# Miniprotein binders against Enhancer of translation termination 1 (ETT1): the designs that were tried, part 6

Target 1, 377 residues: Enhancer of translation termination 1 (ETT1), of Yarrowia lipolytica (q6c872)
Amino acid sequence: MAKRPLGLNKANKSKKKKLDSAEKAEKAVAKEISPENDESAEPAPALTLDADEEDDMGQLESLYKNWTSSERDSPRILHGVVHECDSLLQKAKGEGLPARFHEIYAASLLDLAEFADKKKPVKKKKVKSDDVAPETSDMFVDAALERVETGLEQYPEDAGLLFVKSRALKQDIDEKMSAVSKEERKETAKKMISQLNKILEVFKLAQKHASTVTPAQLDVVEELIELSGALESVVKQSDISETTLVACEKFYNEILASEKDENTVKKAHRGVGTCKMIVADSLLDLLDDDDEDNDDTVELAKKNLKAAIEHFQKSETDEDGEFMVTLAETMIQYGNLFETESDDQKKWYGEAVKRLRQAQRLGVGKYDEMILELEDD

## First folded at step 3 (miniprotein)

Design a7 (from Ab with R32E A35L K36R R43E M46L R49S K50E R58E Y65F A68L K69E K76E)
Fold by ESMFold2-Fast, scan of step 3:
Order: sequence, then C-alpha cells, then structure tokens
Structure a7 (fold): chain B 377 residues (1-377), chain A 103 residues (1-103)
Amino acid sequence: as target 1 above (377 residues)
Amino acid sequence: SDERIEELKQMVEELRDLAEELSKTGDPETVEELLRAIWELLEAALDLSEHGSPETVEELLRAIFELLEAIREMSENGNPETIEQLEELAEKLEQMIEKLSQE
C-alpha cells in the first residue's frame, strides 16, 4: 500500500467543511430553534429543595440549582422557578429584592424561550405586545430583558445581571432574524450589527465586575463568534467576524489570567483554540486569491494552528471522544503545512492518530481509513 | 508597513472628525458612522499584528475597545464627559501609531 499523507488540498477541504458546518449552525440559530434535545411530553424530573422554608431566597436558589444541574431538557423546573419568583414579588412589602432574584427570574424567562413556540416571519408588525403575558419565544426574551433592566436599575454593576443581559440581547437578535422574511433579512442583519457590538460591551463590563465566571456564562462568547459569521454572510461585509473574534479572544484570555475554576479555564482554553483555528483558516483562504506574502501567510497560519493545538491540549480529557476528533483534525491541518514525510509532519500525524484511536475506543465514530492514511507504521 | 501606518493615521483623523460632528449634532447616523470607522481601524490594527511588536499592538487594541465603550455610553446615556474621554483616547491612539512607525 502506498503511503500517501494528507496534502494542503485535504487540509483546505477539511477546513471548508468545518466552516460550512459553522455557517449552517449560525443560519439554523437565526432561522430556527436550536436542535431539539428531547420530546417535550416526557415527565418532569424530581425537584429537590435543600434550603430552610423560612429563607425565601434560599428556596429559590435550591429550585434554580435543580435546573442548572439538570440536562435542561424539561421546561417544568423553569415554570416552578418562575412561579416562585412571582410569589416572592407579590410577597415584597416595600423592600427591594436582591440582584440574584432578578438574575434568576430573567435567566428562567430567557431559558423558557427555548421551549416556546416560534413566531412566523412577518413583513409588517400588526399589534403591540407590551402588556400581554409571554407565550411565544420572542415574548419570553422581551420579558427577560425587561426583568434584567429592572434589576440593573437597582444594581447597575451586578455581574450576574450583566451576563444574563448579554445572553438575552443575543437571543433577541436570534428572534428578530427568525421573525423577518428572507427579503428583509439583509436589512435586519445590518441593524443587528449595532446590537452585536452592544453585547460585546455588556459582556466586557460583566467580566470587569465578576469575581468568578461560570462555564455557562462563557457560552455566549462562542455564540457571538458564530453569530458574527452569520451576519457577515448576510450583509457581505468582511469586518464583522474579524472584529468580534478579536474581542472574544480577549475575553477568554482575561479568564485565563484570573479564573481558578477548572471547568471555566478548560472552556476558555477551548475558546482561544477555536479563535486561533478560525484565524488560521482565514489565512489559508488567502492562498487562493493572493500570491503576495504566501510564505509569511503559511508561517502565520502555522503559528496560529500550533497555538490552537496547545490550548486544546490544556482542555483535553480521556473521556471526551468528540473533542479528541476536533483536536486530531487540527493536528492534521497543522501537519499538512509541513513538507511531505518530514519529521514534523510525522510527529503531528502520529499525535492525531493517537486521538482518533482513542475516539474510536470511546465509540464516537470509525476512523480506520483516515488512521491508515496518516499512520507512520 | 509604512503604507499601513499611514492608512491607520488617516483612519484616526476620520474618527476625530466624526467625533467632532457627534459632539455638535448628536445625530444617530453619525454614531453609526463613527462605530463603523472604529471597527475598520480595529481590522487594520489586527493586520499590523503580523509586523508590529506584540506589546504595542495589544495596547492599540485595548485603546480601540475602550473608545468603543465610551461612544456606546455617550449614545445611550448622553454623558457630556464622554466627549473629553473620546478626545483623550484618540490622542492615545495617535501616540501608539507613532510608536509603531518608529519601531
């Protein structure tokens, strides 16, 4: 059998496939609800309360913890949280509720949007919905934004509320993009660029005031990177993704400098790695159109891919087979930039093979043909 | 690199002109134009990361992001002190570009 390592053509094909997948995911988010996890008719999980019955906020925290520690595939826990929030709001006797109350309430309303019916695209708005109870996903997002603003009026520097605001503003973009006709999509996308920039500001402010950041609070950063690509594709402006990527990489690096929680640090490493990989992919695209500085472009792409691999390795675990495949693919892309049968190429193909074999052992997929092609023997 | 530095200087001058117009009119269209100009400046600064010192480029990016925050604060809250902050940040950007041209 002839030993035929992957060349630049295969690296470019793998890259194009990954970019197409990311673009499809962003378009799906803008047009349709995220992939449905489970059947909504399934029974609600059992709820646990660890707090004293006399401590109203402790009871709310315990109830909300059941949601955040669950698979988040049932709206029943969220309905319970919102009901408890409504009860506490009615109990209030001239005394203000803490920032955490507004945070939990807003977050729960926002999460309920995922389970609510989507609004069909319309060219013209017929009726104001300012004073109706939330029933559709856009109504839940609007209610969440109103609640977080109420909290921020009282607690303007609360990190938790600012993180929820950034997520709610991102979901608002998704709702507005999905609610408009294809004919109005480009005009709406142009208006959403300003909101995207506002989200970046809000997230930066949230990090500034945060003592710690959870992995869930970092989720919006990855979503903003994906959203910026979707908006760029619709408006056909080249700067939206690039500027968003710079800001998001900075957010991740600030986490790496200050955060001690292992799960948040791992997520930040994966985030930086993804940012570096996107930069490398963009650089390699220039090889198709620009004959100037090709050697410099390839070296910069190598630098970014090497940085991506290093960050990905710091977040690697023996049980995460799907991530091992992502890391292996990045190693293959990097190896493809070295001369055929060089020591460097053999090293990185060998590292990729190790990850692909482990992924197969974990049942993620079959990579026998790819391993055979890459294997040094 | 000299061509890119000259391009950045032109972008900063355009940014100053738009900031002056905003201080006089408060026009929402001017805010959008100013934000667009800053995002273009950020793109140019990122391209310079290949040729400039990592420390100077990082400082430039921080100043640009701080400028974006100040403009957003002005457009949302109408804070007059933000105009002085914008001018100070524009001067810092000019100084950073001058450092790049001397490296």
Scores: ipSAE 0.000, ipTM 0.133, lowest interface PAE 22.3, mean pLDDT 72

Design a8 (from Ab, 14 letters changed)
Fold by ESMFold2-Fast, scan of step 3:
Structure a8 (fold): chain B 377 residues (1-377), chain A 103 residues (1-103)
Amino acid sequence: as target 1 above (377 residues)
Amino acid sequence: SDERIEELKQMVEELRDLAEELSKTGDPETVRELLEAIFELARAAYDLAEHGSPETVLELAEAIWELLRAIEEMSKNGNPETIEQLEELAEKLEQMIEKLSQE
């Protein structure tokens, strides 16, 4: 027999899981910082709290700064931040807490999702009432969304909260897409496209109310470009990626015009470069063996790839191996558009080889065969 | 076209050989070689499917995403269930290549 409408079943399951997930995520944090966890847990990294800060919000800011200024590879600092948030929430009885409190709490919950295992799709397993399933990343994302909405009810125009909301909404789409069965993936993707538009609106509102944008806040723009491409590939809808790409490139250019922070400017340059690279790839996809207009398309692709390389070079560092690979791939694609064995092709292949060798030295991957091909005349 | 399809089939066999080796040793270097092989296979398969029906491209994209996800999971945790999932996805990818060869 035909099942109930899939959309309704998914909505009901997601809604129930969301409520359960938020509770479980908060409990997971409580367990991590409980006496039992403290006794058996691995040693937490040393916190560099400012002992001279007297007020509760000052203590919270100090804890959170330890996280944001670290390599962000230890969840123990985040558990400490959330514990402090729980204490402040209890003392205040939910009243009189500033926007910054809700921002830090929501951001910390969202960051904890990165350390949790993702919920696997398929295989319905009955969880016995006496056994609790491990906490998953979607539970932390749900908790972060509830916290940011609580803050926005009191502070609807707070830029910090709006930036966290845009990041949490993007991550929510990722969690929903990864959690559904193969059978439900296409229907879920169609629903997520409308949510993608909501993220763009929230980010635009955040930017309007912000005096400055950090590199971390800007990450969501790059992630939206990637997400729009992934969603478009699951559904037969045109212009999703193109519409998102145009909006995101505009955001990056606005950041380049207004920001003075070197790291944010570098991040924006990477963003523009990525947008240019995607345009070039789309142009090259239009080429046909029998097309007499290929020369015009190739020249436009060259222009976009050259712009991408220039933006990428303004943002490259010797320590970012993954970015070195991206830059190398862009250089190879650009070189491929020149006559075989030309000086221009050799130049760009040579530049690509330098980045690939550096990426290998940094442990990103193996590119020996690709390097050999690029050095073959 | 027949040459390209045979090349893709050979790449799938290489992927299976690397997955089989990984099932015996769990060696991180083998995981990296497997990722590189899948990157090359995905690129060649997408290139071949570029002018195929949207439905075929969609199914191919799904299979490749699942392969990449399974291998990333295995690079973090080399559990036997993940290796079995890899084998199943490699078989699905082979079926998609067969479908592409039929137009």
Scores: ipSAE 0.000, ipTM 0.088, lowest interface PAE 25.3, mean pLDDT 71

Design a9 (from Ab with R32K K36Y W39L M46I R49S K50R R62Y Y65L K69E R72K K76E)
Fold by ESMFold2-Fast, scan of step 3:
Structure a9 (fold): chain B 377 residues (1-377), chain A 103 residues (1-103)
Amino acid sequence: as target 1 above (377 residues)
Amino acid sequence: SDERIEELKQMVEELRDLAEELSKTGDPETVKELAYAILELLRAAIDLSRHGSPETVRELLYAILELAEAIKEMSENGNPETIEQLEELAEKLEQMIEKLSQE
């Protein structure tokens, strides 16, 4: 009997990376909001400010661009954007503002949620006042959703607003799951499952109205797949993620058929690969020592893992060490399904070793012990 | 597994009957009943994942999602092409359930 190294790699690095980046952004924002930036506002002619709505939007775009081009680790620029949005809203008396205004406003409110304190899990807060300025992450998400709906009332087919809505709806689920007690977790998760398809439908509608889709916008689909798995784990049901995986994989394949942007195509390939990998993991989890279908299940898992590897290879870059580790682990899992010491097993372990060595060179981690186990003399 | 496959066949027959009624009347209540039928089919297909071939179950889930999309389109703007598409998708579901029965 050969022992299969299962090695499920799960790391909550996203949260740590976000917290680490927050300190850097504060320095960057303090640097960017210099007296020079304040003085730079003077050259923009503001002879009739209320009549120059396009100039006001140009200034808002420039301010928001400072955020999107930054490390995104400080809320100061976002507070400035929201303040400017409030000012423009007062001048316009709520009328005549373009879709882009509502998009920037909602996106900034949503991004501020990442810097706000989480709501403490408390039982029954009665009614939340809409007149209170947001101070917790859930309040910022609620404010972002309200702003998106205000914009969509005027511009129901605006792609930008629909993309922000899909992202806000996903974050709303995260906020609701983090706010509940351990005793309420399963009940809340069951309610959230029905919202997953709604989020994907909003995203699909946004994509249909857009001329292009960016890799960053496509992150929502990846996050839905991860969220469906997390919800499945909480309710202890083995089929919740299957519907979401099928829908998301279908959508990624539609993107691959229509999209020409190289970075978006690579992101979609990673998405399909991830879906195939999760299917393979589920199949392997079904293996039973006395099951007559074990050989068929293993062959189906091989097909899915090989498809995952092919899609991952189309999306790999020399600079993405963390993704190289993911690809290497998929290759190891695939190699484990072949006969011990076979040419096929040696081939895929060899390909995995190449990726692990490159990841080490990029500083992602240390894999010397694993490499030695995979290499045969 | 045989019992669950027979339940799916019955649900598809009910879906076909509702699609035929919708093609004749355009009744909003029929659209609501079709939506419920699709939801029941989806639940049954997910439950079948514990017995049938994973590949066939996956194909069945794709077909059910296509039906759900067609119902949404019909509820927003009724047109004859959408009704025809619903009938074609119901036939596709019947073929996939027969494939599950053979496996």
Scores: ipSAE 0.000, ipTM 0.258, lowest interface PAE 19.4, mean pLDDT 72

Design f1
Fold by ESMFold2-Fast, scan of step 3:
Structure f1 (fold): chain B 377 residues (1-377), chain A 80 residues (1-80)
Amino acid sequence: as target 1 above (377 residues)
Amino acid sequence: SKTKVFILVEGLSPEEAEKLLEEIRELAEKYGLEVYVRTEGNTVVILVEGDPEKVEELAKYVAELAEKMGAKVEIYIEEK
């Protein structure tokens, strides 16, 4: 079950405090009455557990599970996980900690970056510190990268660590892109292409050493696709997305060939559909810029959009209104490639209208004007 | 069923943290609950496992005491 914040009533807190105050008074009286046996008057076993290394990892997993099963809307749990990691690191003196320790530590530092402020303007006072705790998003990303590299020095083929490294390197690109001026954004993006290629190599290595695929690992693939598209839009180079999409689509297709978990299979279908849609969008951009190869480009775009629709339909659920809008948009793009007023165009506009109406019923948005236009066109 | 509660308390001085730990120990003994605590600087991390009703009572007390001491407190309940 997911962790939830506990709601407390002031009256209940007051009653609880009074009850505990009475117990404290009883203990004080008991100590006064039994002075000849101090050991029997002492509290029960240690409040701070000094567990064995295996029990310590069990406690860390329990603390981290509190984060992964929570609503993930507060950084407080992550700070608790990081503090537990620091304590275990001191206890172990840097020796004998498993790959999973470094994975949890790095992942928690990376997740803290999402709650941290962006890099602040030049401070009037530079604090000289040889060991500064992270306070900005870029500092948390840097700390996560340092921790994952420490883990990989000991466990170079650990899939979990390699996937966290891929996520951290992606977030590092995001931080560097957001920190640069508008005038330098294109030049910085060109430099980040080298880092994207390194991410793809780390991702391929992670895939090779993964024994099972989890939804969290699939999220890395989605983030890489998003990043490649963002870089492509800045530098105006289609080859960036092409390289990333080939690697990511291969991963999704391997999952579809071997995986039986329905949720993982549906997520993989969404991933393949997204890859196909991005390819189609790139082809349509070429059509707008160069009319000379129009017919061949249109046919290839149709093929990719049709494949995207088929994969999206295999991942469709009656409750996911936002995804119904994505599917409807893909169907509209596909319909637009057919002759105006053709039976094929009317079919795909009709399918899109069905999804838009359902999304509207689920409260995702209002599409009445678009629906009317699609039914009349 | 067994209930697990995670409590994170920030903004306590070392002396305030020690006082909070003493109170938690006393209540944990009374209710027969398992309590795990880590402290670092001004942060106290508390994990409590046991009977749902008793765990909830301990969590409410810890929250009240910590808030009265001016600390920031986050409490999460997981049912098994």
Scores: ipSAE 0.000, ipTM 0.139, lowest interface PAE 24.0, mean pLDDT 73

Design f10
Fold by ESMFold2-Fast, scan of step 3:
Structure f10 (fold): chain B 377 residues (1-377), chain A 80 residues (1-80)
Amino acid sequence: as target 1 above (377 residues)
Amino acid sequence: SKTKVFIYVEGLSPEEAEKLLEEIRELAEKYGLEVTVRTEGNTVYIFVEGDPEKVEELAKYVAELAEKMGAKVTIEIEEK
């Protein structure tokens, strides 16, 4: 049904994430209407906690796990987590709470920003106290940053807090860019480039103090690559994306060398593969019919695409049809760089066909026309 | 105090990667270093931590050996 473009660039990836978010919003509305989400059926929020857990932090962890293990398409659980955090602050009078408390609280505030209106509050509120509850996306991001800093004052080297800080700083850039007028956009983007480097440094510090990195914590690296491309487009300065891409690939490789969690390792492989693919796409974009030095560019593109394919293959699962399409597209791009009807081209087209057929079996889309084209002699 | 080092070696044959892996494990054992090594196709990922002097020695050895094999080496040393 949809147009079938081959190869994903940063812009296409950002648009795809936006569409996925819209679909999740629609599903959240449908769930709220469904009998299964009937509030009268539950004496408390739709949460399952460990009944034998008596300590306050253990209960908070159980509540937060209900969010992290869910589809994350409803703010209901997050409001429950924040309410529990507020209760614990009142009980503790703001003292004696562990780093994990501040981490959960900040992460929950940050995640709530996604469900809030992206409008700045009107100046109409005459009493502007610093203790006003967040109502808009930017206010939730600001509250999350304030909570992270409160935690870091007490626990300056806590990896969890540093990971949340890096994610909050990235979302702060998004909020500032969304709130600015067209005339102010370029000036604001120039200021945000400086903040991008700060995010990279905070993430680096988090890695240094981390014993384990989760797949969710690694999301910020992919988001930094996308953000750097967006800022580059506004400022029209070509080296921002390249610098960020090099740093992000380094972070993924550090995770690959040190991490034992299989899901995090697979995510890091996808990250490195994506970095290699972006480099290859940039190289191929430089090709034109009049260029006498195309051979060197093609060889560099081949090297990067081959590396991307190898990393993507290490992250394959039999049930991720959408990723199989991404891998197949990369294999087709690679095959296209070989002599027509060569053994190498036939090999990579054949590998692509395998992934496209599996994606079809998983219901991701229809690729019969593409498969026929790739198998033609 | 401990130093952490990440080493990535690209462009080795599977046989060369296995040889490098065995050499690294022997050196890590000799120096009392904790080492994590993984191969992915023709790429070797190495994470080592321990005494700064011993870790730097191992990193230099790996870089020299890999370069002699025609491989690309990337080393990131986290100074204490």
Scores: ipSAE 0.000, ipTM 0.176, lowest interface PAE 22.5, mean pLDDT 76

Design f2
Fold by ESMFold2-Fast, scan of step 3:
Structure f2 (fold): chain B 377 residues (1-377), chain A 80 residues (1-80)
Amino acid sequence: as target 1 above (377 residues)
Amino acid sequence: SKTKVWIIVEGLSPEEAEKLLEEIRELAEKYGLEVRVRTEGNTVLIVVEGDPEKVEELAKYVAELAEKMGAKVRILIEEK
């Protein structure tokens, strides 16, 4: 293995962006809980008697769009959406609200969980059909699940609701694993593996009924892959990570076969690339200097890394410097599998250097010494 | 020159994360490194900045320890 910088091929900046968002969310929650919270005006929904359900849904969509188009660092917008949903429920009085209403309501409750405090590791008592307002992240997740099930009771094949259900079930696993005591961790993880399999079926059903899929709706797929690895580490179940990875790659490939939206297709290419990279990493972890079958393993790893690079290139843009670094890292990992100073290694190091130089021009970072190392005479 | 390394750890329980953070803080203090930590759900972000050789040693140790604990680890190097 030639000249690989420490950990470069293991880097993933997408998680840094999520953690930066969480810090903003924590700040927003702290502001809302502060004594100044009472001074800040909460948006009041329109309670006019001359508005019908269509006009009300249009208003709800506009309010929700403010959230989805924002930096998502203010829980105030979400509280406004939830308040509007509560108002619409009062107006409906048993008249059927559309699937989209339940979807927005459930999604907003779920997003509020990210701004709420977590419980200490204790056995949680589940509150069902309680009118008490959620106070902790687990309570918001439970409220979101209850709302999505209410919607699915009326609209069992609604793709939007099924996508929210898959995301809410994933967050439910996160909450339960975070709250469990060390003594109960393995048994809880075994139960969560069953729930993970349920999430895979729910997502599959969502895609079956979807006419189109948004990039945001695909976010859970990457998270399921990561979660499967974490659960497998606790229970030592050898097949859960492999089974999950196979299912998730299938989900991405179905997008590539049917979806027209350029952004969703691009995200699916990144997803397939990531799946191929995970397979390659697993294969490389099995290498032993004394193993006579290393040659076959290396060739299979090369095949997976080459496929990852091709999918990543399909999702490449001139403005996404952070992704250029990810692509460069994959190219370096691929180059490292060729003979030192070979034409193939020089080619892939050269392609990586091009991406690192472009990322540097876009202000993502400084890679001058790494570039010199990759281009050495 | 200083090196900055981002270590992203996913899948640890709060107790496991606290143990990992204790180890990191002890080593960072011993090596004279600057450390910043942020958490979101089951994800822990650790930023280590300082002498390149010492940062590399700490990053390797943390990655190995976290992976041994069953976590998924990603490392991003920012050149300065």
Scores: ipSAE 0.000, ipTM 0.136, lowest interface PAE 22.4, mean pLDDT 77

Design f3
Fold by ESMFold2-Fast, scan of step 3:
Structure f3 (fold): chain B 377 residues (1-377), chain A 80 residues (1-80)
Amino acid sequence: as target 1 above (377 residues)
Amino acid sequence: SKTKVLIYVEGLSPEEAEKLLEEIRELAEKYGLRVKVRTEGNTVFIIVEGDPEKVEELAKYVAELAEKMGAKVKIRIEEK
């Protein structure tokens, strides 16, 4: 079973694209905040509202929908949503606002953190009406947490608020880990593991109270899995990544058992597939290259990869090139577990090649070397 | 010296697997062992690493508990 090096650097490509997008977003925010070049300043984009002028919450929903329906690559829409939230808060003096108001406000503050500068890590502070507006990512995360707690004080079992809380707490861990010195990193990571366990409980409570779950609300589950791995790499004596993976797979399976929204179900299938793929990768990392008696581990890895492929195929679409690469990668890993040049290996390599070619047609990277390797040998 | 043990438990319902996982986590903490647990339908995969005597005690406990629950258990020991 000579395993081919995957040659796919999908994780590195996705990370590079995300970093490039984040850098552009940070520059865009800096331009909006800095009035030094007013001659080249573009007017704020006009937002179209499809709600009645008398319905303040309907107008806020319409503004927020413009954000959630967009490419999410410009903070201008978010600034408009936050401005509308501030206006409603002033008008209502904080009273009589529904859970959904606090949810949209907190979510928008949290999304703005991704566009904000990470310079000057300061101790986190509660935002007051006479305080300086948030400038840095940690300040936006703090503002979002304060807003979601204000909402939960009034609506303690609101699923939407609990979902936003889980996402805000996750981003809070990211901020704290990025702000700490190298010498304090391990001790901080130990404390963050306890916070991660609390996030899992918050998400579990959110699902319990949810009548339906949106695809966006499920995003944090994947991020928690990635975060747990990062924390475990710093705190070597920890099983947090495995326990987090088990909890997250259970969250996805509860969606598959009860949710009827097609988009959420498809996202849950992608989530389960990712969990199965991570399990298979971990199992394969335990194999010694010279241990020919590891048949049980190989069979369990095959079972997990086959399940991952089946779940991924249930969420497959012709337009998602990035996902085609993920599916192809899983198919290659599965093919690698069969005897070299066997009919099974050729089948799964062939299926992977189809997805890689489709990804190339959609403009997602170049896979010519990998395709040749999969077809030649 | 450290010992690593791989335990496969097959035939448990998802609810039974969750109960087994909770028990394993609690005992691993008391024994000071590193434990990684994964579930696949009705199969639980457990990796235990640490002091040889404590690893053996945990592996024996898991095997006995799982067998009492009607599951099939396979254990593989790697000495390092």
Scores: ipSAE 0.000, ipTM 0.210, lowest interface PAE 17.7, mean pLDDT 77

Design f4
Fold by ESMFold2-Fast, scan of step 3:
Structure f4 (fold): chain B 377 residues (1-377), chain A 80 residues (1-80)
Amino acid sequence: as target 1 above (377 residues)
Amino acid sequence: SKTKVIIWVRGLSPEEAEKLLEEIRELAEKYGLEVRVRTEGNYVLIRVEGDPEKVEELAKYVAELAEKMGAKVLIEIEEK
């Protein structure tokens, strides 16, 4: 029916409008920031060190913790971390440094890429010089990759280093795709698919050797799923999206089986839910105009959407309005697979309305028209 | 000269699905086939790629085993 697809499309339109609004807000903020001079030079943020002067690694850990526990809106802390890493490298003459040193150094270089200019240096040779400080985002990504490889030469099975490597390789794909000409886009995407497959193996190895996984280390998995879809859309003959989704769902399920950190577990539940939604969408794409043999496909899609809802609910909190919208959208998709005005459809539309109303109360957005349509169906 | 087949198995409990998955991986290794398997609640999604005759033989075995366990099976053949 045409009426049911309109409800589903309405949820998808909400996400697109939100993305476009966020991009506009970011550009507006960037335009209003002074290009040369910030009003009154603000002092660098105060840093707390819990370690003695004799404990070099303890001091580095304390400094890095100031970054990871902060709002991550100032690159000054990261420059301090990198400076301390450079100092320790000189004192050690490159010897006797633990895996954690290389991990912190590489991660800090990678995080600095996000604050750096996207323009490449005029002289290409300077980008690859060990004696030149990185200035552009691609230079920071390259420096991070060199540092992580140096660490892995000494500590080949270190989980922390392997997680940073997977994140750095993903950012390398982003840099290369953003720098490519329209003429080279398809050929570059084919090469990036090969790198994506390498990232999946690196992450699998990292998880195998990890005793615990942080939410930040798990961030790349969601990004790989999104990236695989984008690359496949450019290279129509590829099955990379399906292959990536299978691998990523396994990564999340391994977290659910073994991890004790509640924040990581909640992130994994959200990840599995997203994977289940993508599977459901793929199944629905198999439906024929004749509706013959579609019953099994529809039932499988229902099972995947129900599983997505259950995983999402396990990670739901009363204060996360944006996630309530995601959960509501999944509930609407599920409801759309039942007979119009059935008790099941009314139940799931009703559950979705509850989440949309709560999201509005939390100031996430306005969903009045969507709520009206769901309640009037 | 490679065939791709997707096998959808419906109606197995999670424990039954794990047993089926174990059998499939062992046979895939013996036949030299590339197999990708997902468990989706009570559903098992199996993608098999390789030599057409071996793929068909594995698909037939999986279907017969799953049906013997009380499951419903759908097989989709993907060429190219």
Scores: ipSAE 0.000, ipTM 0.091, lowest interface PAE 21.6, mean pLDDT 76

